# Ledger of designs, part 261: miniprotein binders against q9bqp7

Target 1, 240 residues: q9bqp7
Amino acid sequence: VPQNWFPIFNPERSDKPNASDPSVPLKIPLQRNVIPSVTRVLQQTMTKQQVFLLERWKQRMILELGEDGFKEYTSNVFLQGKRFHEALESILSPQETLKERDENLLKSGYIESVQHILKDVSGVRALESAVQHETLNYIGLLDCVAEYQGKLCVIDWKTSEKPKPFIQSTFDNPLQVVAYMGAMNHDTNYSFQVQCGLIVVAYKDGSPAHPHFMDAELCSQYWTKWLLRLEEYTEKKKNQ
Short names: E, the ipSAE of ESMFold2; O, the ipSAE of OpenDDE; V2, 0.75 times the mean of E and O plus 0.25 times the DockQ between their complexes.

## First folded at step 23 (miniprotein)

Design wm15 (at its last look DockQ between E and O 0.82; V2 from the best seeds 0.77)
Fold by OpenDDE base, look of step 23:
Structure wm15 (fold): chain B 240 residues (1-240), chain A 103 residues (1-103)
Amino acid sequence: as target 1 above (240 residues)
Amino acid sequence: SERIKRLEELAKEILRLVEELRKITDDPYVLFLLDKAELLAEFALDAAKRGDLEEAEQMLKWAIEYLEWAVEEVKKLGVSPEEIERLIRKLEEAIRELEELLK
């Protein structure tokens, strides 16, 4: 049980979308500060076993690709992820705010992969927007807040070369989503609340993406795990 | 032992280098590499404190590899050479120290 328990949901906020859906999605800039990001907390609280598995995988890849080849591979994976997020932001942004759509960004297997999910996405409220949890002292940049199949969700877009048909195969992604939800629900920059999460795993080959929907109950379960990771991080940094 | 102390000092130096690099870049890819280096250096420090020299040495080796990679990426981003030159020298010293400990 977390020592510093805090609710994921804010009882002071209405779940009802205020009728004034802002015509433009929120895009709050991430401020550079000493506050840890969600991604940093998750990375810094990986287990030794997880690290060993990743480093062994890295060593195998280096044997196959060479050191430079592995660096290039990793760089390309990162770049593909970035381009995918940029393309999604462009697709989900209102037409009036569209910077010149680089048509080349839209021509990817990952974009093809998510097309069936995008059909069920509407009511975009935030894109690439910063969230801060003042009490728990963490920040994050969320990908998207929108309705998926009529339910308001924090949506997190992920790229993968391997099928991830189960939410358990997404590792810490559920923790990231609920961390963003909890922060947003208590961030004064947002007037609304989210109760659901969605992880979308897009595939490079254009095969149909896997949506992993997280209801309020599942979000609450992962929220407890997130709080434990945050406490672990906080304790580590006090001892340094 | 003197070896344990040196491993602990090296781990702390890597952590300092990571922190210095975090001040000069906000690039998500570099930050990812720095997070890896930091975590590995922390594990190395803990291993050294427990007297597990083999684990400490392995973790330090991996931490340094990520730190070298981060420095290379920072250079590609066009960060002022003057800002990173000092850090590169310190990293080279850390590498030499690790190599000496591994003999």
Scores: ipSAE 0.741, ipTM 0.885, lowest interface PAE 0.7, mean pLDDT 91
Fold by ESMFold2, look of step 23:
Structure wm15 (fold): chain B 240 residues (1-240), chain A 103 residues (1-103)
Amino acid sequence: as target 1 above (240 residues)
Amino acid sequence: SERIKRLEELAKEILRLVEELRKITDDPYVLFLLDKAELLAEFALDAAKRGDLEEAEQMLKWAIEYLEWAVEEVKKLGVSPEEIERLIRKLEEAIRELEELLK
């Protein structure tokens, strides 16, 4: 159990969205400071076993592609993820001009992969929006807050070249979602809260994306694990 | 003992270079590479403190590879060319130190 327990939900906030809220999604700008991001906390607290596994995979890829080939592969994966997030922001934005301008962004396997999920997404409240947990001292940039099948969720979009049909196979993604949720629920830039999460894993070949829904109970379980990772990060950086 | 201390100092130098590069750019791809170098250098420092020379050397080799990769990407961005040349010279010194330690 973490030494610095803090609740994921805010009892002073409504868990029901206001029906008369503006239809323009929030986009709070991310600002640099000494406060670590969620993704940095998770990356810096990887176990040695995880690191060895990834480096072994990297060496096999270098044997297949060559060093320059692997660097190009890695760069393309990074850019495809960025393009995917940009396309989803455009699709979910109420601005028709942006959607028309980025027609070429819509022509990708990842966007095809997620189409059946998007049919169940509505009521978009935030897109590519910064969150900060002032008490626990971390910051993040969440992808989306919207309703999925009638449930208001923090939604995280992921690209993958391998199927991930179970939530456990998404490794740290559930921790990322609950960290954003906890920060948003206590961030004064937001007037509402969310109790559910959704991880959507999209595939390059257009195969149907896997949704991984997280109800409040599951979010609370992962929140405990997130707090432990944040404690580990803090302790690790204590001497730096 | 002397070899352990040299590995510790090399890991600390790599960490300093990572921080200097973070001051030059906030490009997300470069930061991704620097995060990798940082974690590996920290693992190397811990391994050296435990006397695990083989692990420390392997972690330093991987950390330096990511740092070299990050430098390549910063050069493509065209930012702060005089500062990047200074950091390249420091990185080359770190590479020479690792090569001497592997003998």
Scores: ipSAE 0.766, ipTM 0.897, lowest interface PAE 0.9, mean pLDDT 86
ESMFold2 (binder alone), look of step 23: mean pLDDT 85; pTM 0.861

Design wm16 (at its last look DockQ between E and O 0.76; V2 from the best seeds 0.00; counts 0 for: pae O 3.4 > 1.5)
Fold by OpenDDE base, look of step 23:
Structure wm16 (fold): chain B 240 residues (1-240), chain A 103 residues (1-103)
Amino acid sequence: as target 1 above (240 residues)
Amino acid sequence: SERIKRLEELAKEILRLVEELRKITDDPYVLKLLDMAELLAEFALDAAKRGDLEEAEEMLKWAIEYLEWAVEEVKKLGVSPEEIERLIRKLEEAIRELEELLK
């Protein structure tokens, strides 16, 4: 049980978005502060076993591709992910419909992969927007807040070359999503709250993306795990 | 033991190098590499304190590899050539120290 328990949901905020759907999604800039990011907290609290598994994977890839080949592969994966997020931001942003969409950004297997998910996405409230949890002292940059199948979600877009049909196969992504939810629900820059999360795993080959929907109950379960990781991080930094 | 102390010192040096690199770049890819280097160096430091020399050495080796990778990527970005050269020299010293410890 976390020592510093804090709720994921804010009882002071209404679950119903006020009818003034802002015509424009929020894009709050990330401020460079001494405050750790969600990604930093998760990275710094990886278990030795998790690190070992990643290094074993790395070593296997190096054996297959060579060192330079692996570096190139990793760089390409990173670049593809970045381009995918940029393309999604462009698709989901009402204002960018007026800017010359780089047609080349839209021509990807990953974009093809998510088309069926995008059909169920509406009511975009935030895109690439910073969240801060003032009490728990962490920040993050969330990909998207929108309605998925009529439920307001924090949506996190992921790229994969391998199928991830189960939420458990998404590693720490569920923790990232609930961390963003909890921060947003208590960030004064946002007037609404979210109760659901969605992890979308897009595939390079254009095969249908896997949506991993997280209801309020599942979010609460992962929130407890997130709080434990945050406590571990905080303790680790006090001892440095 | 003298070996434990040297491993601890090397881990601390890697952590310092990570912090120095964090000051000169905001590139998300480089920062990810630095985060891994930091994590591995911290594990190495903990292992050394426990007297697990094999784990400490392995973690330091991996930490250095990620740090080298981060430096290479920073070079590609053209960020602070003079500062990078200083950091490279320190990294080379750290590599030499690890090589001596593995012998």
Scores: ipSAE 0.087, ipTM 0.540, lowest interface PAE 3.4, mean pLDDT 86
Fold by ESMFold2, look of step 23:
Structure wm16 (fold): chain B 240 residues (1-240), chain A 103 residues (1-103)
Amino acid sequence: as target 1 above (240 residues)
Amino acid sequence: SERIKRLEELAKEILRLVEELRKITDDPYVLKLLDMAELLAEFALDAAKRGDLEEAEEMLKWAIEYLEWAVEEVKKLGVSPEEIERLIRKLEEAIRELEELLK
């Protein structure tokens, strides 16, 4: 258990957006600043076991592809993930039209993979939007806040083929979501809160994506684990 | 004792080079490579302080590889070529120091 507990939910905020809420999703710009990002905290608190596993995988890939081939593969996977997030932001924006979008963003297996999930997504409230936890002093860039099957969620889009050195363990995906959730719920740029999470894993070949829903109880359990990682990060950097 | 001190100083030099590269780019791919180099250099520093020379040397080798990779990516961006050349020379010095330590 963390030494200093802080609640993920804000009792002073509604978990239901007002019927008169803005129809344009929030997009708070991410600014370069001194406080750590969620992804940096998670990366910097990787265990030695995780690092050894990644290095072994890297060496096997280098044996298979050559060093230059491995670096090209890794760069390509990173770019595909970036393009995927960009495409989803465009698709989910209510003011976007096909004339105003790069049509090549829509042509990918990952976008085909999530089509069935998108049918259940509505009421988009935020897209690629910065969040800051003013008390715990961390920042993030969440992918999406929207209703999934009628439940307001922080939604995180993942590709299954992101490079291992840049992908946290599967256990870190829920931590990332709850960290964004906690930050949003305590960020003065937002007037509402969210109590559920959704992780969507998309596949390059267009196979149906896997949704992983997190209710409020599960989010609270992962929030405790996030607080431990943030605490570990803070202690590690205090003595540098 | 002398090897421990040299390994500690090499880890600190790698960390300084990471910070210098962060000053010249905010490219997210480069930053991810630098984060790995940073973590590995910190593991190396901890291992050296515990007297685990083999772990320290291994972690420094991996940290340098990520830093070399980051430098290659920054070169592709075409940003600050004079500063990148300066950092390359410093990185080459770090590589030579590691090679001497491995003898």
Scores: ipSAE 0.779, ipTM 0.907, lowest interface PAE 0.8, mean pLDDT 86
ESMFold2 (binder alone), look of step 23: mean pLDDT 85; pTM 0.861

Design wm17 (at its last look DockQ between E and O 0.87; V2 from the best seeds 0.73)
Fold by ESMFold2, look of step 23:
Structure wm17 (fold): chain B 240 residues (1-240), chain A 103 residues (1-103)
Amino acid sequence: as target 1 above (240 residues)
Amino acid sequence: SERIKRLEELAKEILRLVEELRKITDDPYVLKLLDMAELLAEFALDAAKRGDLEEAEQMLKWAIEYLEWAVEQVKELGVSPEEIERLIRKLEEAIRELEELLK
């Protein structure tokens, strides 16, 4: 249990945006500052066991591809993820129009993979938008806030090259989502809050993406784990 | 032990090089590589303080690999070529120190 607990939800805020609000999604710019980001907190609090597993996977890939081949592969995966997020922002923005660039950006197995999810997404309120938790002192850049099947969610888009049981840790993915939720719910740039989360894992081959819905109770459980990771990070950096 | 002290000092040097490279670029890919180098160097420092030479050496090897990778990426960006050359020389010194420790 965290020693400095703080609630994830703000009882003074509504989770239902006003229907007369502007229809343009929020995009608060992320500013460089001295407080840590969600992803840095999570990365810097990886266990030695997690790092060992990652390094074992890296060595297997290097044996298959060579060092240069592995670095090229990794760079390409990073770029594909970046392009995927750019494409989703374009698709979900009401101000985007069809262009030759947009059409090429939309040609992706990952975009095909999420099409069935996008049919259930509506009421987009924020895209690629910064959040800051002033009290707990962390920042983040969330992917999307929108309704999924009628429930307003922070939505996090993840890519995977193939659907296998041992791909990407799902434990840290929920922590990332709830950290964004807590920050948004207490950020003065936002007039509403969110009580649910959604993690969408898209596949390179276009196979149907897997949605992982998180209701308020599940979000609260992961929020406790996030607070522990943030506490660990803070203590670690004090002692260095 | 002299070997423990050398491993500890090497870990601290790697951490310093990470911070210097962060001053040169804000490229997200480079920053991800630097975050890994930082974590591994911190694990190495902790292992050295516990007297675990084998763990410290392994963590330093991995930290240096990520730092080398980050330097390669910064070179491709073409940013601050004189500063990157200075950091390359310092990294080469760190690599030589690790190679001596592994003999």
Scores: ipSAE 0.771, ipTM 0.904, lowest interface PAE 0.7, mean pLDDT 85
Fold by OpenDDE base, look of step 23:
Structure wm17 (fold): chain B 240 residues (1-240), chain A 103 residues (1-103)
Amino acid sequence: as target 1 above (240 residues)
Amino acid sequence: SERIKRLEELAKEILRLVEELRKITDDPYVLKLLDMAELLAEFALDAAKRGDLEEAEQMLKWAIEYLEWAVEQVKELGVSPEEIERLIRKLEEAIRELEELLK
């Protein structure tokens, strides 16, 4: 049980978005602060076992691709992910419909992969927007807040070359999503609350993306795990 | 043992290098590499304190590899050559120290 328990949901915020749906999604800039990001907290609290598994995978890839080949592969994966997020931001942003969409950004297997998910996405409230949890002292940059199948979600877009049909195969992504939810629900820059999360795993070959929907109950379960990781991080940094 | 002390010192030096690199870049990819280097150096330091020399050495080796990778990426981003050169020299010293310890 977390020592510093804090709720994921804010009882002071209404679950119903006020009818003034801002016509424009929020895009709050990330401020450079001494405050750790969600991604930093998660990475810095990886177990030795997780690290060993990653390093074994790395060594296998180096044996297959060579050292330079593996670096190139990793760089390309990162770049493809970045371009995918940029393309999604462009697709989901009402204002960018007026800017010359770089047609090249839209011509990807990943974009093809998510088309069926995008059909169920509406009511975009935030895109690439910073969230801060003032009490728990962490920050993050969330990909998207929108309605998925009529439920307001924090949506996190992921790229994969391998199928991830189960939420358990998404590693710490569920923790990232609930961390963003909890921060947003208590960030004064946001007037609304989210109760659901969605992880979308897009595939390079254009095969249908896997949506991993997280209801309020599942979010609460992962929130407890997130708080434990945050406590571990905080304790680790006090001892340095 | 003298070997444990040297491993601890090397781990601390890697942590210092990570912090110096964090000051000169905000690139998310580089920051990810630095976070891995930091984590591995912390594991190495903990292992050294426990007297697990094999784990400490392995973790330091991996940490240095991530630092080398981070430095390469920072160079590609066009960050100030002078600051990078200083950090490279320190990294090279750390590599030499690790090589000496493995021997």
Scores: ipSAE 0.589, ipTM 0.824, lowest interface PAE 0.9, mean pLDDT 90
ESMFold2 (binder alone), look of step 23: mean pLDDT 86; pTM 0.864

Design wm18 (at its last look DockQ between E and O 0.02; V2 from the best seeds 0.00; counts 0 for: pae O 9.2 > 1.5, placed apart)
Fold by ESMFold2, look of step 23:
Structure wm18 (fold): chain B 240 residues (1-240), chain A 103 residues (1-103)
Amino acid sequence: as target 1 above (240 residues)
Amino acid sequence: SERIKRLEELAKEILRLVEELRKITSNPYVLKLLDMAELLAEFALDAAKRGDLEEAEQMLKWAIEYLEWAVEEVKKLGVSPEEIERLIRKLEEAIRELEELLK
């Protein structure tokens, strides 16, 4: 139980945004700030066991690819993730321009992988949009807020080389989703709230992506775990 | 206690180098490498304070490897080449200190 508990949901906000509002998705710019991002908090609170596992995996990859080959592989994986997010923002945006469209950006196994998920996505309210929790002092950049099968969700898009058929196999991804949700629900730049989450894991070969839906109860459970990680981060930085 | 102080000072120097590189670039790939170097240097500092010198040395070795990787990536960006060469020299000094501690 965190010592600095704070609720994930805001009782002063509606779950159902006004249907007459403009349907242009929000894209709040990320402000440079001294407060930590969600991904920094999660990375800085990795356990020693997680670090040992990562270093063991790196050793195996370096034995296979060589040190320079491993670094190039890692760089390419990062670039593929960036391109995937760019493509999804373009697909979900109501305003696509031919001047900036890269047809190769849209031709990828990852995009094929998520097609069955995108059929169930509608009512896009935010894309690549900053969130800030001023009380708890953290920021983030969420991927998407939209309806999935009729439920408004914070949606996080991931690329993966390994199958992730269970939510537990997504490690810190559920914490990332609920941290964005909690920040959005208390951010004055947003007039509505979201109580559900969705993690979508896409595959390079075009195999069907795995959706991991998180209802409000599950989000509340992961929110408690996020608060513990944030508390750990804050304590570490005050003592150093 | 002298070896503990040297390990603590080396961990702190790595943390200073991480912060210097953060001032040069906001490239998200480099920043992820720097976050790992920072975490490992902090693990090393904690291990040294507990008297676990072998853990401290291992964590410092890994932290330096991430820092070297980050420097290599910043060189590819071509930003602030004179500052990068200064940081490389400081990193080489840190590597020499670790090698002396490992003897």
Scores: ipSAE 0.783, ipTM 0.906, lowest interface PAE 0.7, mean pLDDT 86
Fold by OpenDDE base, look of step 23:
Structure wm18 (fold): chain B 240 residues (1-240), chain A 103 residues (1-103)
Amino acid sequence: as target 1 above (240 residues)
Amino acid sequence: SERIKRLEELAKEILRLVEELRKITSNPYVLKLLDMAELLAEFALDAAKRGDLEEAEQMLKWAIEYLEWAVEEVKKLGVSPEEIERLIRKLEEAIRELEELLK
């Protein structure tokens, strides 16, 4: 049990969207501060086994691609991920806020992959928006808050390339999502709360993306695990 | 002790299923799903050895989800129906058995 228990859901916030659904998705900028990001917490609290598996994968990839090839691969993966998120932001943003849609951004297998998910996405409330949990002292940048199949979710978009093990992203992705949910639900910049999470894994070849829906119960279970990771991080930092 | 052993056995079964699926597909996407299932099963096994039953159970549940997904993707690829169908049936049966053991 976490020593510092904090609820994922805010009882003071109603689940009902207030009638003032902002016509424009929120985009709160991430402030550079000493507060750890969700990603930093997760990265620094990986188990020895997770680190080992990641390293083993890295070594296999280096054996296959060479060191320079692996660097290039890593750079390409990062770039593809970035472009995918930019394209999604463009798709999910209202037309009035559309920066010049680089049509080239829309021509990706990843975008094709998520088309069937996008059909079930509506009521976009936030895109690439910063969240802060003041009490638990962590920050994050969430990809999207929207309704998926009529349920308000924190949506996290992931790209999967063939050779990249999901280890870094997939294992802790549920923790990342609930961390964002918990932060958002207690961030004063947001007037609403989320009870569900959605992880969408997009594929480069355009194969249908896989949605991992997280209901409130599952989110609560992962929230406990997140709190434990956050405590571990805090203890590790005190000992440094 | 018995619960730990059961979780370890489940993790080992998932690992066997992963290896069986690796023999029937070369699809890089499916192989990634299998890599995840393998990783999660290894985590479950380690968690069980540490006595962290909750983590082990969660990792096994996720491993099963990745195996189910891998099976679905293999079905979509329309690869040689008979051997795949046999392996799929075996995998589905094993997944059901694993799910029952986790309840």
Scores: ipSAE 0.008, ipTM 0.226, lowest interface PAE 9.2, mean pLDDT 86
ESMFold2 (binder alone), look of step 23: mean pLDDT 86; pTM 0.866

Design wm19 (at its last look DockQ between E and O 0.84; V2 from the best seeds 0.78)
Fold by ESMFold2, look of step 24:
Structure wm19 (fold): chain B 240 residues (1-240), chain A 104 residues (1-104)
Amino acid sequence: as target 1 above (240 residues)
Amino acid sequence: DLEEKIRRLEEIIRKLEEAVKLFEEGKIEEAKKILEEVLRELEELIKETDDPYVLKLLDMAELLAEFALDAAKRGDLEEAIQMLKWAIEYLEWAVEEVKKLEEK
């Protein structure tokens, strides 16, 4: 139980975008500042057990690929994720044309994997947009805010080489989504709020992506866990 | 400046290597002071780093150095040394990645 509980939803804010809002998706620039990002909070609150498991996995990969091979593999995985996010931002942006896009970026197993999900996505409100929780003092860069099957969601895109059919198997992904949601709901750059989340896991081989929908109840449950991680981070840095 | 970042990372690595030696010699308080210096220097370097891949490596090194300091405070020197050796590996990896950015 966090010592300083704070609600994920803002009762003073509408769930519906204002009619005066821009027709192009919002893209708030991420600015360098001294407050922590969501990803840094989650990274810096990993347990020793998680670190030991990671190091064991790393050693097994090094035995198989060699040290240089492992570093190349890891670098390629990171680059594939970066390119995937760039491709999705391009695809979902109404101000881009197909001829202005890198065709190799759009020809990807990961992009093929999400096509059936994209059919259910509409009303894009934000893409690769900064959020800040002005009370709890953390920032993030959310992937997408859009309607999924009629529900306005913070959508997080993930790449994977293996199928992930259950949300509980995705480590900190739900915490990341609710942290972005809570920040957006209390960020003065946004005039509306969201109550739902969506995690989409795309596959390298083009197999159909798995959507993991998070209704308001589930988001509230994970929000409590996020607050505990943020509290742990804050306490750790206060003692330094 | 990327060249300055490489120099600062290499100095941090040398300090951590010294801390490992001090732990092996049982000079615990001296090693802990070096770790506290390194953690402050890493924090500043992280604030100045924009590349997300280098940041992942630096964040991991910082976490491992924090675990090492905690282990030293509990008297578990074997764990402290192991955590520092892993932190050094991540910092050496980070140097390699910063050199790649400089070659562009």
Scores: ipSAE 0.778, ipTM 0.908, lowest interface PAE 0.8, mean pLDDT 86
Fold by OpenDDE base, look of step 23:
Formats: C-alpha cells, sequence, structure tokens
Structure wm19 (fold): chain B 240 residues (1-240), chain A 104 residues (1-104)
C-alpha cells in the first residue's frame, strides 16, 4: 500500500462538462522545473529485470543490425513516433488552428492504423497539454483528452512494429495514463475530471490499431501501482 | 551550450571507465566514490537536458549507474561492472545524439 495515498479522482470536480467546454483544445505548455516528469519517474523506477530484458533485446538487435544500424533504427522509431503525434495533433485540432498540414505527415501506416479509433474520438478537450500534480509533485505532457465512444478519456498514442493485443504488453503505459489522469484531475488549469484511460497502439503497416480501454476501476488499480513507483522514485532521490 | 554538455558527458564516461577499472582491481570503495560523484553530475546534467531522446539515454545511464552502485554495495562486482559498461554505452550514445543536435 502506498504510504502517501492520494485519490486519482477529485470529488470536488463534477463529471458533467460545464457548458463552457472550450471550443479549442487546451494546450498548456510544459514548464521545465525541478519537478520530475511521469516519464522520468517510470524510467528511473524500472526493475533490474526490466533492464536486463531491455539490454538483451538491445544486444539481439545489435547482432542483427549492427551498432550503428541499431542506433539508426532507434532514432527512426523515435522520429516516427514524434511525427505520428504531430499528425494526430493536427488531425484532432480544430481546422482554424491548423498550421499548413504537412500532407506527408498524414500519409503514414500509423495514421491509417488509427482511423477506426479516430471515428470514435470526439469532444477533444486537450492536446499535447501539460499536467501537474502539485501535492504528489510530478508533471507530465499528455497526448490527448477526448471522448472515446462517449467516455471522456486520457488517450495515449503509441507506435509499435509488433502487435500489442493485451494491455499487459504495453508495459508501463497504463501507469503513464493514470499518472496523467490523476495529475489532470487535481491540476487547477483543468475544470473537468477524467475517469477513463485509453491506450492506442498504432501499427506501422497500417493494420488496425489496438485500443486498450481503461475503466475507472482499472485506472484505480493502476493508480495504486503508479503511487508505489512515485514513492520508490522519491525515496531513491532522497538517498542520493 | 551543447559543447559543454558533450564535455561533461565525456568526463562522466571517463569516470565510469575508471570506476570499472577500480572494480576490476578490487578497489571497491574508491569505485563507489566515483559512482556517487557521477550520479550527482548526471542528475545535474539531466536537469539541464531538454531533448527527450537525450534525456531517455541519460536516464537509462543513470539507472544503470545506480544499479551498479547497489551491486557494488552488495559485493556483486560482476553485476556492477556489467551495469557500468551498459551505462557507458548509453552515455556514448547520448554524446552522439547531442552532436547531432549541434549540427542542426
Amino acid sequence: as target 1 above (240 residues)
Amino acid sequence: DLEEKIRRLEEIIRKLEEAVKLFEEGKIEEAKKILEEVLRELEELIKETDDPYVLKLLDMAELLAEFALDAAKRGDLEEAIQMLKWAIEYLEWAVEEVKKLEEK
């Protein structure tokens, strides 16, 4: 059980969208502070087993691609992910705020992959927006807050070359999503609450993306795990 | 300054290489001291790093260096050395990525 338990949901916030839903998605800039990001917390609290698995994977890839080839591959994966997020931001943004859509960004297998998910996405409230949990002292940049199949979700977009049909195969992504939810639900910059999460795994080949929906119960379960990771991080940094 | 960042990274790499050597020589306490210093230097550098990709590499290097220190505290020098070698690889990679940022 976390020592510093904090609720994921804010009882003071109504689930009802206030009628003043801003017509424009929120885009709060990330302030670079001494405050750890969700990504940093998760990265710094990886287990030895996770690290060993990653290093074994790296070694196998280096054997296959060479060292430079692996570096190039990893750089390309990162770039493709970035471009995919930029494309999604462009798609989900109101037309009036669209800088000239680089049509080339839209012509990707990843964009094709998520088309069936995008059909069920509406009511975009935030895109690439910073969240801060003041009490728990962490920050993050969330990809999207929108309605998925009529449920308001924090949506996290992921790219993969391999099928990830199970939420368990998304590693720490569920923790990331609930961390963003918890932060947003207690961030004064946001007037609404999110009770659901969605991880969308997009595929390079354009095959249908896998949506991993997280209901309030599942979010609460992962929230407990997130709190434990955050405590581990905090303790680790106090001992340094 | 990207050049200064590269210099700092290269110095950290040098210190980690020294720590590896010290562990190989059985100079555990000296190596631990260097690791503790490196961890402080890495943390400062991480706070100054904005590039998400470089940050990912630095975070991994830091984590590996921490695991190395923990292994050394347990007397598992083989694990410590292995973790440090991996940390060095990530830092070398970070240097390359910072250099690419300087060229843009």
Scores: ipSAE 0.762, ipTM 0.903, lowest interface PAE 0.6, mean pLDDT 90
ESMFold2, look of step 23: ipSAE 0.763; ipTM 0.901
ESMFold2 (binder alone), look of step 23: mean pLDDT 86; pTM 0.857
ESMFold2 (binder alone), look of step 24: mean pLDDT 86; pTM 0.856
OpenDDE base, look of step 24: ipSAE 0.743; ipTM 0.897

